# Ledger of designs, part 34: VHH binders against q54mt0

Target 1, 331 residues: q54mt0
Amino acid sequence: MRPISLRLHERPITQVLFNREGDLLFVAAKDKLVSLWYTTNGERIGSYQCGGVVYSIDVSQDSKYLITASADAKARVWDVSSGRQLDSTDFEVSARSIEFSQGDKQILVVTDQVMGCQAKIHVFDFDKDEVRKLNKSYTLPSPQCKITQATWGPLNKTIFASCEDGAVRIYCTEKRELIKTILDHNKLVTRIEWTKHRIMFMTCSKDGTAKLYDTKTLKLLRTFDTGRPINAAGISPLKPHVILGGGQSAESVTTTKVDASQFKVRFFHIVYGEELGGLIGHIGPVHSICFTPDGKTFATGGEEGLVQVNHLDESYFEFDDDLVYNPPVQH
Below, E stands for the ipSAE of ESMFold2; O stands for the ipSAE of OpenDDE; V2 stands for 0.75 times the mean of E and O plus 0.25 times the DockQ between their complexes.

## First folded at step 17 (VHH; framework vhh_7ubx_2)

Design A1 (at its last look DockQ between E and O 0.02; V2 from the best seeds 0.00; counts 0 for: pae E 18.5 > 2, placed apart)
Fold by ESMFold2, look of step 17:
Structure A1 (fold): chain B 331 residues (1-331), chain A 123 residues (1-123)
Amino acid sequence: as target 1 above (331 residues)
Amino acid sequence: QVQLVESGGGLVQPGGSLRLSCAASGFTFSKYAMTWVRQAPGKGPEWIATIFSGGSTMYDDSTKGRFTISRDNAKNTLYLQMTSLKPEDTALYYCAKESWEYDESGQYTFDYRGPGTQVTVSS
């Protein structure tokens, strides 16, 4: 099936995100705008205007509230259906990452590190049944390192922070302290992605690898080496598949010519590690990949501002049929 | 050691033009996106433009149509051609290795290595 191309944004896409039902697609970009689309036909529904680059977004389980983190040093809460801003809070520096807790009772925000201000991990209470506002709850001890993303661990008992130094730092929410540091990457960690039910997580890095871990034991299970910076992963909720996307360097025969194959998204089997295929469509690095919760659709967002929505057909669901284990014959 | 050395700044009247250069060493220049960033006094870094390894470009709206980013991979040099300069373009201009997005770019998430080159638009 041919992808649906969404071409509203002319600046880099920072995040693509489906709601829980999978019928709505939110797109955040460096043009200070979050756009909203119907998944099935790519029809534009509306937009949410921020005062700066939108680095990160999330949507509540009931699809009523959108939260945004932006370079104008604000986190905002929006009414999805009306487009109206319901609340905001100011920080001293850019807000870089934002996420609802599981159950939507708290909101996690990461702020940037600048001279004189350390990176901070903030937690706010969110109560949709009272005044719908960001109510500060606590701040975690700074890792003293720039944080690219923070995300809730299983049952909201931990917070995982991906960091510029190649570390993943894990905090206990009850004790509000750092409990583990994983330093397996040698360049910044761009993203942490969870498998369904958060039994495993994957880290992506500019070092060209993605790494899969068991969440309970924190043991490294597999490394995927693509040879190119990995900015994003989309983990299928239905099949043991991951889509990896990122940036890659190409030797140019002309300055204006772009080799689109350098930015293809690549499909891997999570257990066997085998590459299943690829999809060409972006002319710049891919920064965000998201599956619908039913696993039948995924979206990609690129540096050139293109968003592609791919409705998967039977061919995708048959990829594993081509993987055959053939042990070496002994002579 | 990665080195980036900016040059070509100076004092110019409003409406004038200026061409900035960034000499790169210590890495394979042709394999990386390169970015211009500026910082006015008392403000955080402002992204201007990025040119990717394949030559495609992206620009911030405030300078789009007035500034042109380019690169010469044989000389390991990044350029910014500025025209129709305004007093609000007054800033210290830096080049950065890779794009602004490797830390989901913002205030100080760019990988600065050089001293920058001062552009002053006045009179």
Scores: ipSAE 0.000, ipTM 0.128, lowest interface PAE 18.5, mean pLDDT 82
Fold by OpenDDE, look of step 17:
Structure A1 (fold): chain B 331 residues (1-331), chain A 123 residues (1-123)
Amino acid sequence: as target 1 above (331 residues)
Amino acid sequence: QVQLVESGGGLVQPGGSLRLSCAASGFTFSKYAMTWVRQAPGKGPEWIATIFSGGSTMYDDSTKGRFTISRDNAKNTLYLQMTSLKPEDTALYYCAKESWEYDESGQYTFDYRGPGTQVTVSS
């Protein structure tokens, strides 16, 4: 497997994201830029310049709209094809996370916790026919804890929020209330990733573990212990595999020797929890991992500003069974 | 050059109402989102509300229900209707233009705001 290396960003990558069709790759970074690439050949299509660090991005199902959350306290809506900003929303504090609901009818935005301002999840109505009509629907407050990410649960009935205190908080969108808190991690939860159809979700944490849960029952199914901070996870839509990435920043260590092995992207069997292998491609912490919807390609973004696009070869698919999960019936 | 001039501030009793105005010039007003922010003495700036070019609105939770942002594109004027005013609403109120746009240099410009209008809520 020879990855395509995308070199544009000079600051850390914050997120890599494929569109629904998998032919477009969006890359967000701390250099205030979102770049757009063809997945097949790694050719750059264009870029979207923001006014601050881009923390989070999402793309509509039809790939017409890009939304961004950035440190300049703005959420932006972009026309993907033209690169034009269509609309923006101002917040009191930095926007840290952003995501379209299923069906693209709503957008959630997470804002930072700062002195005098509590972290919040803001939900907006999004009208594709009239893009400049973003109406705030409601806000969910955090319990005085920084939220690193929020993501829509199945059928948009819930919102999951990863938090700095190691908790995942689940909100009911109808009642607009906290309904469940999962506190299994011992450090900051960095990321929540969904399996296909959101039957399961995985949490990543600075405590060095990733945890797999049943979405319906919220039962812990598996713990992956890597021994190093985990910043990102990719879950294959085809194979029972999960990819984990992370590592410690050089700024956090007293030693001058960088062990590249800590930045290895590691493959695990999702059911059995066994490590299957790993790829070395980054010289700094991995911050983001994403599979194409067809499961044939995944991308990784690192601290060094590098994106690796990995096209999986046939050998990867020859010996593994498809991921099959039957969730328990709720009585 | 972008110019924003706030007016309508003053002294009001608790429970009272005020309507702030912001006269805009130097840009195509109807194409930009506009924002109200305030800053109280000893406090940082606080976002209040934004109105998009299409008329959609966003509010901070602290003022939601009491404050209403609106605009008249024909008059190039932004408004903030304030009701049920409280002493904690005392602040300098600013009008701000959404100016995060791609310029010829490939850079974004920052928002512009006026000098502000003082609102004082006191018995």
Scores: ipSAE 0.000, ipTM 0.220, lowest interface PAE 12.3, mean pLDDT 87
ESMFold2 (binder alone), look of step 17: mean pLDDT 78; pTM 0.774

Design A2 (at its last look DockQ between E and O 0.66; V2 from the best seeds 0.00; counts 0 for: pae O 2.7 > 2)
Fold by OpenDDE, look of step 17:
Structure A2 (fold): chain B 331 residues (1-331), chain A 123 residues (1-123)
Amino acid sequence: as target 1 above (331 residues)
Amino acid sequence: QVQLVESGGGLVQPGGSLRLSCAASGFTFSKYAMTWVRQAPGKGPEWIATIFSGGYTMYDDSTKGRFTISRDNAKNTLYLQMTSLKPEDTALYYCAKESWTYDESGQYTFDYRGPGTQVTVSS
C-alpha cells in the first residue's frame, strides 16, 4: 500500500504518536504546532497551537486528553476533540519530554538543563474526573546533564531517563531516587522505546547504535549498529521487528554532500539483529517513529516536516510467525 | 470556490429540537471532514462536532448526546440534529470545512466556513 503523506508542518517533526485506537495520529513539530489526523485517510482534524517548539506529546488512553511539552517552558493539557487548552503548568526552562503514566493518573515532565538550572523530572497528579489541573507531586534528582526523554517503567514503579552523556538513568518512583545507571552508549541517547507490556526496552543513540535490554534484569540483549545517528525507533507489537530511523543533520556536518540513503527507515529482526529491509521516504533525518497499537500501521516524521503513514500490507505479515496480540495501550 | 451555506436556524422553545443544514459547493464534499461550530454573543467560537469523509464522528462533551452530526454526500449537505435544546445553546451556528485550529487566544480558525444560521432558544 502506498504511504499516506501528511504535509502541513513547515519545520521539523519532533514526534508522531498514535492514540490507543490507532485511528488518530498526533504530530508535533518545531513550528509550535501539534496537528491531529485521521489515520485511515489522512484527513487533518485540527491543530493545537503551542507557544514554542513542541518537543514531546502524549495522549490519554481514552483519547480525550493530549499533553504537550514545549520550548515556551510549559506543559499543557488539551481537550483532544475540541482542541481547547484545559490546563497548563509553567516551568523555569523548556519542557523537553512528557508522558502519561500507565493508567493516566500521573504525568511526568522533563525540563531542560541550562546555565543555572539543572535538568529535572517533574511528576504531576492527573485527575480526569475532577480537576483537569496538573498538581505537582514530586521532582526527581538531577543527573547533572541534559535529559532527552523520560518514560515510565513497568507499572509505574520506575522512570527511565535518557541522557546526553550516553546514560540511561532509572529512578524508583516510590523512593524517588536513582537506583540504576546504564552507560552503554558513547553519545547522547535520543530515545527509549518499549516493547509490548514493557518487557524489553530499546535505546537509540547518536553513536549510531540502538540497544535492546531486558527490563527486569537490565541485561543488554542486542545491539543494532546502523552507522548513522539514530533518533527514533518503532517496535512492532505484532512482529519481531524494529524500525530504526535517523541520519546526520546538515547543521552538524561541514560537508555539503548529502546522502539521502542515510534517511531511510531500516527494519531489523528484534531477536536476531539482522537487517530485513528499508524504506525510503524522507529527505532529511527521521526524528520519530510510531506503530499503531494493532501493529498494522506505522508513521514516521522527518526534518523536512513530512509525516509518512505506512499501512502494512498482508505480505508484510506473511514472512514471519505472527505474534497475534490484543492491541496494547500505547504510551 | 468553496461555498458553505447554513440553514435551519430559528426560534425554538427549551426542550425543543432543530435540524440545521449546510449546503456545500465548490469542492468534492465527500472527500473532506466537516465541522459545526457556534458562537454566542460575547463568547468565543465553540466547537460542536466533526464528521469525517468516512463517517467517523467526534463531539464536544457539552453537546454530546443531544446533538448529532451527519452528512449526505449525494446532496453535498451537512446536518446537525439538535435535541433537548437549552437557552445556553443560543448562538450563531457555522458550518466549516476540514480542519480547525485552536490558538492560545481561545479562537478557532477553519479553512472555510459559512455565514452562519441563528439559533435562539427561548421560552
Scores: ipSAE 0.122, ipTM 0.601, lowest interface PAE 2.7, mean pLDDT 89
Fold by ESMFold2, look of step 17:
Structure A2 (fold): chain B 331 residues (1-331), chain A 123 residues (1-123)
Amino acid sequence: as target 1 above (331 residues)
Amino acid sequence: QVQLVESGGGLVQPGGSLRLSCAASGFTFSKYAMTWVRQAPGKGPEWIATIFSGGYTMYDDSTKGRFTISRDNAKNTLYLQMTSLKPEDTALYYCAKESWTYDESGQYTFDYRGPGTQVTVSS
């Protein structure tokens, strides 16, 4: 199967994201631009220009509103179909992560840590009926380290923050305080991804591992070791599979000759932990992976600015035919 | 080079109709979305509608129901059928290759556009 290649962005992709219907693909990048595409044919619908790098995006459940977090210290709300900016709010520093709550009633924004300003986790009420859509509600206590992402836990009762020190920090939204710290990674946690219904979550790290946890008990269920930094995971909603992507960027190492195989995305069975296969599609680190909700398509975004949209075929659905369960070695 | 030439504008009474045409050359017309845009004096560009290579259309809410975008790929021509025209529809109408970008200054931008055709709606 040959992917649809989207070649608009000339700077690293920061995030790829499908809407709930799976017919729209949003792409955010360091060139200050979010692009919107039809999934089926890769035709560009429009673009949303920010004043700085766009680190993070999300789209409302009804596909009417796009939210963006940008290095220009703004979070913005956009009308998806017309491109018009509907609202914005200013921070003191870059906005690094943004996400709608389940039900789209609130928006979570993370701001950066720089000299003289600690990282903050902000929660806004989102009101579709007001002129100003973003209404500040509260902030959470700073973890006093940089936060790479924050995401809503089940039923919006918790907020999970992935941090530069290798921790995942969990906050109670009702009491607005830190309730748990998980420190299982020895380098920056890049991303937290949820399984369907948020029964399990996966952490990705520059330490070369992804770790799967039971959400209720917080028990570590599996560690996936790829030997390379992991920036992103795409969890299939249809099969018990995850796609892991990453690789070593030139900014984080001495000069290394590029070999495209080191940037392949790798497929793992979530239950058995077995590697199922891989796909080479980028000539630089992969930074974002997302499945459509029907599980039949996934997109990857790379440091070179390329987006690959893969429509899955029979070979993907055959991965499980050859599985042999081998229990993990107990330690 | 991309070339777009609009025609069909003119003076029309309120409630009237016009059909605008845009002749395109210098690119493979059938592979690209095409857009109608208008601009009144002293105002920024206003996105009207886009028609995609597969025939799907999108309209700004302000003109939806009164304006119809269409294309003829064999003739490399884009059309805008306007009905129920109002004085506020008075503007320079031009076509653009590809769909909108909405920039941080609050304006629609388009990389390639024609010189436009004037539509004036008045008694």
Scores: ipSAE 0.771, ipTM 0.900, lowest interface PAE 0.6, mean pLDDT 90
ESMFold2 (binder alone), look of step 17: mean pLDDT 78; pTM 0.769

Design A3 (at its last look DockQ between E and O 0.09; V2 from the best seeds 0.00; counts 0 for: pae O 9.6 > 2, unsure alone 62.9 < 65, grease 25.7 > 24.2, placed apart)
Fold by ESMFold2, look of step 17:
Structure A3 (fold): chain B 331 residues (1-331), chain A 123 residues (1-123)
Amino acid sequence: as target 1 above (331 residues)
Amino acid sequence: QVQLVESGGGLVQPGGSLRLSCAASGFTFSKYAMTWVRQAPGKGPEWIATIFSGGYTMYDDSTKGRFTISRDNAKNTLYLQMTSLKPEDTALYYCAKESWTYDESGQYEFDYRGPGTQVTVSS
């Protein structure tokens, strides 16, 4: 089935995100704009203009509040339905990653590392009933490394940070200290993605692999090797499937011949590790993938500014029916 | 050429009702979201409500429950039913093709809008 193509943005997509009901799609991009779309038909609902590249977004559980992190060194809170900016806070440097805690009581914001400023993870209390929505709570000790993303662990007891040195660093929110470093990637970790209920998490890396971990034990369960940089993963909430996307950076394509198939999104069964299929549609690296919470729709966003919205049909939900387990070849 | 023409404004007492209309031409009306916006003197535009091509609606909280947006695709006409009107509802009301962008300057932008119809609520 053919995807719905959204072509508003002419600069790289940084994030695509569905709300909890799945009827709204948010798209952030390097053109300083977040666009909002109705999922079923791809109709534009509105847009939120920031003062710089929008690196990261999140939406509250009730779909009333959008939060944005942008290169103009601001985190902003927006009224989703009206588009109005409700609050903002300033940092010394670009804000790179932003996320509501589970239950929407807090917000984390990652700020960039530049000469003279260490990367930081800031935590704010979110006060939806007050005029001032963002109230500073604490800052975690710097990992002394650039952070690409941070995300809340289960029950908000931890914060996981994906780092440019290939590490995933885990902080305790109560003690406000680093408690674990996982160094299984040899290049930049681009993204951490949770399975349903956060019982497992997946890391994506420029080293061409995605790695699945048990959250409780932190044991590595499976490595998916695509042979190409992985920027994004979409984990189905309904099936044991993951969609991996990425490809060679746009900065490097000016000097190399790149096959368009490098940018296809690839489907894997997370238990068996088998590749289930793929979709070609982007002509540049895929930077973000998100499923609707019901698992029936997913969106992809690429370097070329294209967003594709795929409504899955019966054939997707029958992928597993054709699987047969073949024992590993023994040597 | 997109053309939007509003009508139905006027003077009304507090607590009264009005129905505004917006006649649309120059585009396939049924394929686009349509929006009502108001602007009081000396203030920026305020988004009121949007009705989408499939009939779904979204409302600003300040008028939710008092105002109802609707459309008649056969007549290429957008409507705003206003009830329980208050003096603070006094403004120029206009329709726009598609929905809002909230710009960096803290104001709504609407690229395709009509000239508006004046609503004045006073005793």
Scores: ipSAE 0.422, ipTM 0.717, lowest interface PAE 2.2, mean pLDDT 88
Fold by OpenDDE, look of step 17:
Structure A3 (fold): chain B 331 residues (1-331), chain A 123 residues (1-123)
Amino acid sequence: as target 1 above (331 residues)
Amino acid sequence: QVQLVESGGGLVQPGGSLRLSCAASGFTFSKYAMTWVRQAPGKGPEWIATIFSGGYTMYDDSTKGRFTISRDNAKNTLYLQMTSLKPEDTALYYCAKESWTYDESGQYEFDYRGPGTQVTVSS
């Protein structure tokens, strides 16, 4: 492996995201900034200044548009190439999650739950050819709890929402109603990640477990127990491997000694569930993990503001005759 | 003062090639992403391609594969190599300075564009 350390953000990283081609890395952080980097050499291209903590970002398939959700109660559309804000929409409360639908025709935004305001999933129409404006389409019913993330299901027929009560709620986009609740976690679900073609999805939780599900049947396939809060998962599009990261925040514990080993990024075999290894590189909780679409690189973002870009060497790929290489479209 | 001057336009037959140039002055050229846009009569501006300061390039799908954007930072010049030109490529072509810079502050500057160079594709 050839790790590249990206040091710009002085506050916690909230999300790392590669574009479809894998040559660009977007980094969101609590310093109100999204930074853009070259994946190959770690050179910074520029940054997008938001008005609050950036909780979530996504990039269009053509890498032309960046969308951001931030604490200043805004969702923004950015021109990637120029760094200019093209459009924004205001909410009453913080925007916590944002994602393009497959095909980039819609955008979902999750707003926070606060006193007097319930969490909501807002769906907007997005037109690349016309005015680059967000037009509100519909809002999904509130689960009456905080939503940490929402993500489009296969073919945009569903939306999956991870929730603070340990549930994953699945909504039908056509009927605009809740159709299924998965309650397998015992604590807050932090993240939902998809496998290639969204055949399976993985949930991460503060309960220390990640769970793999069959998307079609919603059956639990595997549980990964790390013993530590899990904030992020990266699923290889090329190998049957999943990377899990997390750790206990220093603010949440009364300890005199910090064990850095808890911030280790751990590799697991996705099918068998066995631990394959791990990487030490962060000195705080890992908040985000993302693979390039070609599966050759992954990035991690941590509490300390550090991003590590890991280029996987040939030795990593020699051990498994696994999946046929087919770069997936960015989710 | 930022100045952009496009050149290289002209009349070309379908299937032909042209190379446009944009001479930049009044700013640190190497620090900015640069863009080509075009506008045909009766139509709105159309984005063609952008090249970042680091050399990364982005293309519109309609011209991808036919047009190539490049830059020479030493000469403060932006280029657009056009091949396999079509009548629908007829437009006024503009060089534009993007607001994006290598800046940690995340601040944006105004975009600038030149007066344009006319490209006419006709048999």
Scores: ipSAE 0.011, ipTM 0.249, lowest interface PAE 9.6, mean pLDDT 87
ESMFold2 (binder alone), look of step 17: mean pLDDT 78; pTM 0.770

Design A4 (at its last look DockQ between E and O 0.01; V2 from the best seeds 0.00; counts 0 for: pae O 15.5 > 2, placed apart)
Fold by OpenDDE, look of step 17:
Structure A4 (fold): chain B 331 residues (1-331), chain A 123 residues (1-123)
Amino acid sequence: as target 1 above (331 residues)
Amino acid sequence: QVQLVESGGGLVQPGGSLRLSCAASGFTFSKYAMTWVRQAPGKGPEWIATIFSGGSTMYDDSTKGRFTISRDNAKNTLYLQMTSLKPEDTALYYCAKESWTYDESGTYEFDYRGPGTQVTVSS
């Protein structure tokens, strides 16, 4: 396995994201730029210029629309093909997280907690057929802490929010109320990742652990302890494998000596919890991991502004049971 | 029509063993993850184990090591082998079908469950 290295961004990568087909890779970074790449050859297609640090991005299922949340207190809708901004919504504070609902009919945006302003989850209606304006639908109240990420639960019936206090808070979208709090982490939860069919979800935390949950029962199924802050997780849609990445930033340590091994992305068996291996590709903390929907490729983004696109070898697929469901064919 | 029918429950002494079966019909059994859950009187439903379509398994920690979930796709049957049974294992046991819909992204829920089979552990 030889990774394709994407070098464009001069500041830390915040998110890597594949489209539904897996042929496009979107990369968000702190340099206020989202870049678009071909997955197969690593060729850059284009870029989307935002007004601030891009914290979060998502792409519609048809790959026609990109949405961005950035530090300039804006959520933006982009035409993927032309690179044009189609619409934007202003907030009072930084937008930290953004995601299309299943079906792309709604968008959630998380805004930051600052002095005098609580974190909020904003939900907008999105219509592809109309002027692609974001129409505010409702806002969910947040606890008195920062929300690092919010993501839609199954069938959009819930929204999951990862928080700085170590909690995952689950909101009912119909009642627009908090219905469950999971407090298993001891530090900031950095990320929530779903399995392919959202049967399970994984939380990552600065406490050095990732935790796997059953989505329906919210039961803790597995804890992965890496001993280092975890910023990102990738869950294979094909294999019972999870990739964890993170590391401690140089700014947070008293030593100037950098151990690159801490930035290793680590593979674990999702069922048994055993470490299967690791990959060294970054010289700084890993901030984002994403699999292609077909599970054949994954990308990692790091503090150093580097994106690694890893095409998995055939040998990777030879020995383990798959977690893939056979969905009904929809015509 | 999706149907799930649990069997194999009964009265057993502490330390005993039971094997539950769930007969599935009305859907392509091999394509779906299946789950065992139980509910004791006065308690909420408790997740026990899930077996994915590919054969991978997940267990609740409380029953891990004592209970084993398995499936026979040729027979459209889900199994739960229970060993070292305890009085606290007394409950109505259900098998449940996982649901996945391919709309935009995968959605997950328990689609169906059977009427349940009663397991009573008593001396």
Scores: ipSAE 0.000, ipTM 0.214, lowest interface PAE 15.5, mean pLDDT 87
Fold by ESMFold2, look of step 17:
Structure A4 (fold): chain B 331 residues (1-331), chain A 123 residues (1-123)
Amino acid sequence: as target 1 above (331 residues)
Amino acid sequence: QVQLVESGGGLVQPGGSLRLSCAASGFTFSKYAMTWVRQAPGKGPEWIATIFSGGSTMYDDSTKGRFTISRDNAKNTLYLQMTSLKPEDTALYYCAKESWTYDESGTYEFDYRGPGTQVTVSS
């Protein structure tokens, strides 16, 4: 019932992330710091200091390597247990998104679009047995707009990029070419989240909607309209539930509000679309949501620097799903 | 007014053993992770091991298997059992409240540490 509150960071949280076992929680923030915590009791294990805002993180499947993308134009590889930096690579501009491929053989990095430099999607080989962990890279054709995130599609055969123009752009990794553009949002796509086994994906947007798609057919299955910008989604691996978080940033509206409900995270049934409930706790926009792989815990990170770790009780799990999603049949 | 006072250092032959103690006061000892750190002359701090409030431990690879961190919450005391000592283990050994931060300069930082106890491993 009562969440564990983590109050180390005083700048906006950019990402919360559980490892594969769910026993470790990583938190990245605009204070240039990544913190590492035990999930069960919220005790800090260590911290990793970068040279600029940390926009994105990921952890290897064995929980031995942390990767970070930061505003100082670096991607870094860290030893999780000791904190030591094992490798880094420099870009011309800020690194905005970073992710291990499934199997940890490659790393995907997005770099920013600024005047004189187009956004780029970089793919590196990751070589855990070498002194230089980040090797041999290539880039994909630029979408010629800012990219908020890129993520590996099923079996690493595609890369999905969420873009500021409201598009999701899909690249073939074998051909290294753009193969599909989905333009269903009319504002920036903030995030792409996958269901278990990547059979569906969800897009979040500043247009106030989240959209669920079948991965094989790319058909839109459902739109969730919250009426406010959506920054993040957490998709339960156990129940057909999604948690949506966001809210209007303080930079967009200069008002003082005394209403804790304005930044609550909201639960939806992913099949029926009905709102199931909400939790208050943040006093600013929610920027990141992540479930543990066992679905029993989720974490939220907010603009005020608060991280909340919520352990779900039996009442949450007593909701039965009358329908099981199956992908549409391909012709 | 956190106080940490180390003891048990000294001169030891290679292959020998030593047990370090750290007496803690000024805070609720059982609620915090506790850490052993060492610093050789002319070098930065080196993380050795941390023991967490729940009893779990983490060790740096260089000392794993040779050093054992433990705590006695009734005595507010942190311990480091050192075995198979090598000349490269020669350093000033500190205890610290809470776990590490690895900073941008490539070194470990700790908010609170004691004055340390000298360990010298020499033939």
Scores: ipSAE 0.711, ipTM 0.878, lowest interface PAE 0.8, mean pLDDT 89
ESMFold2 (binder alone), look of step 17: mean pLDDT 78; pTM 0.774

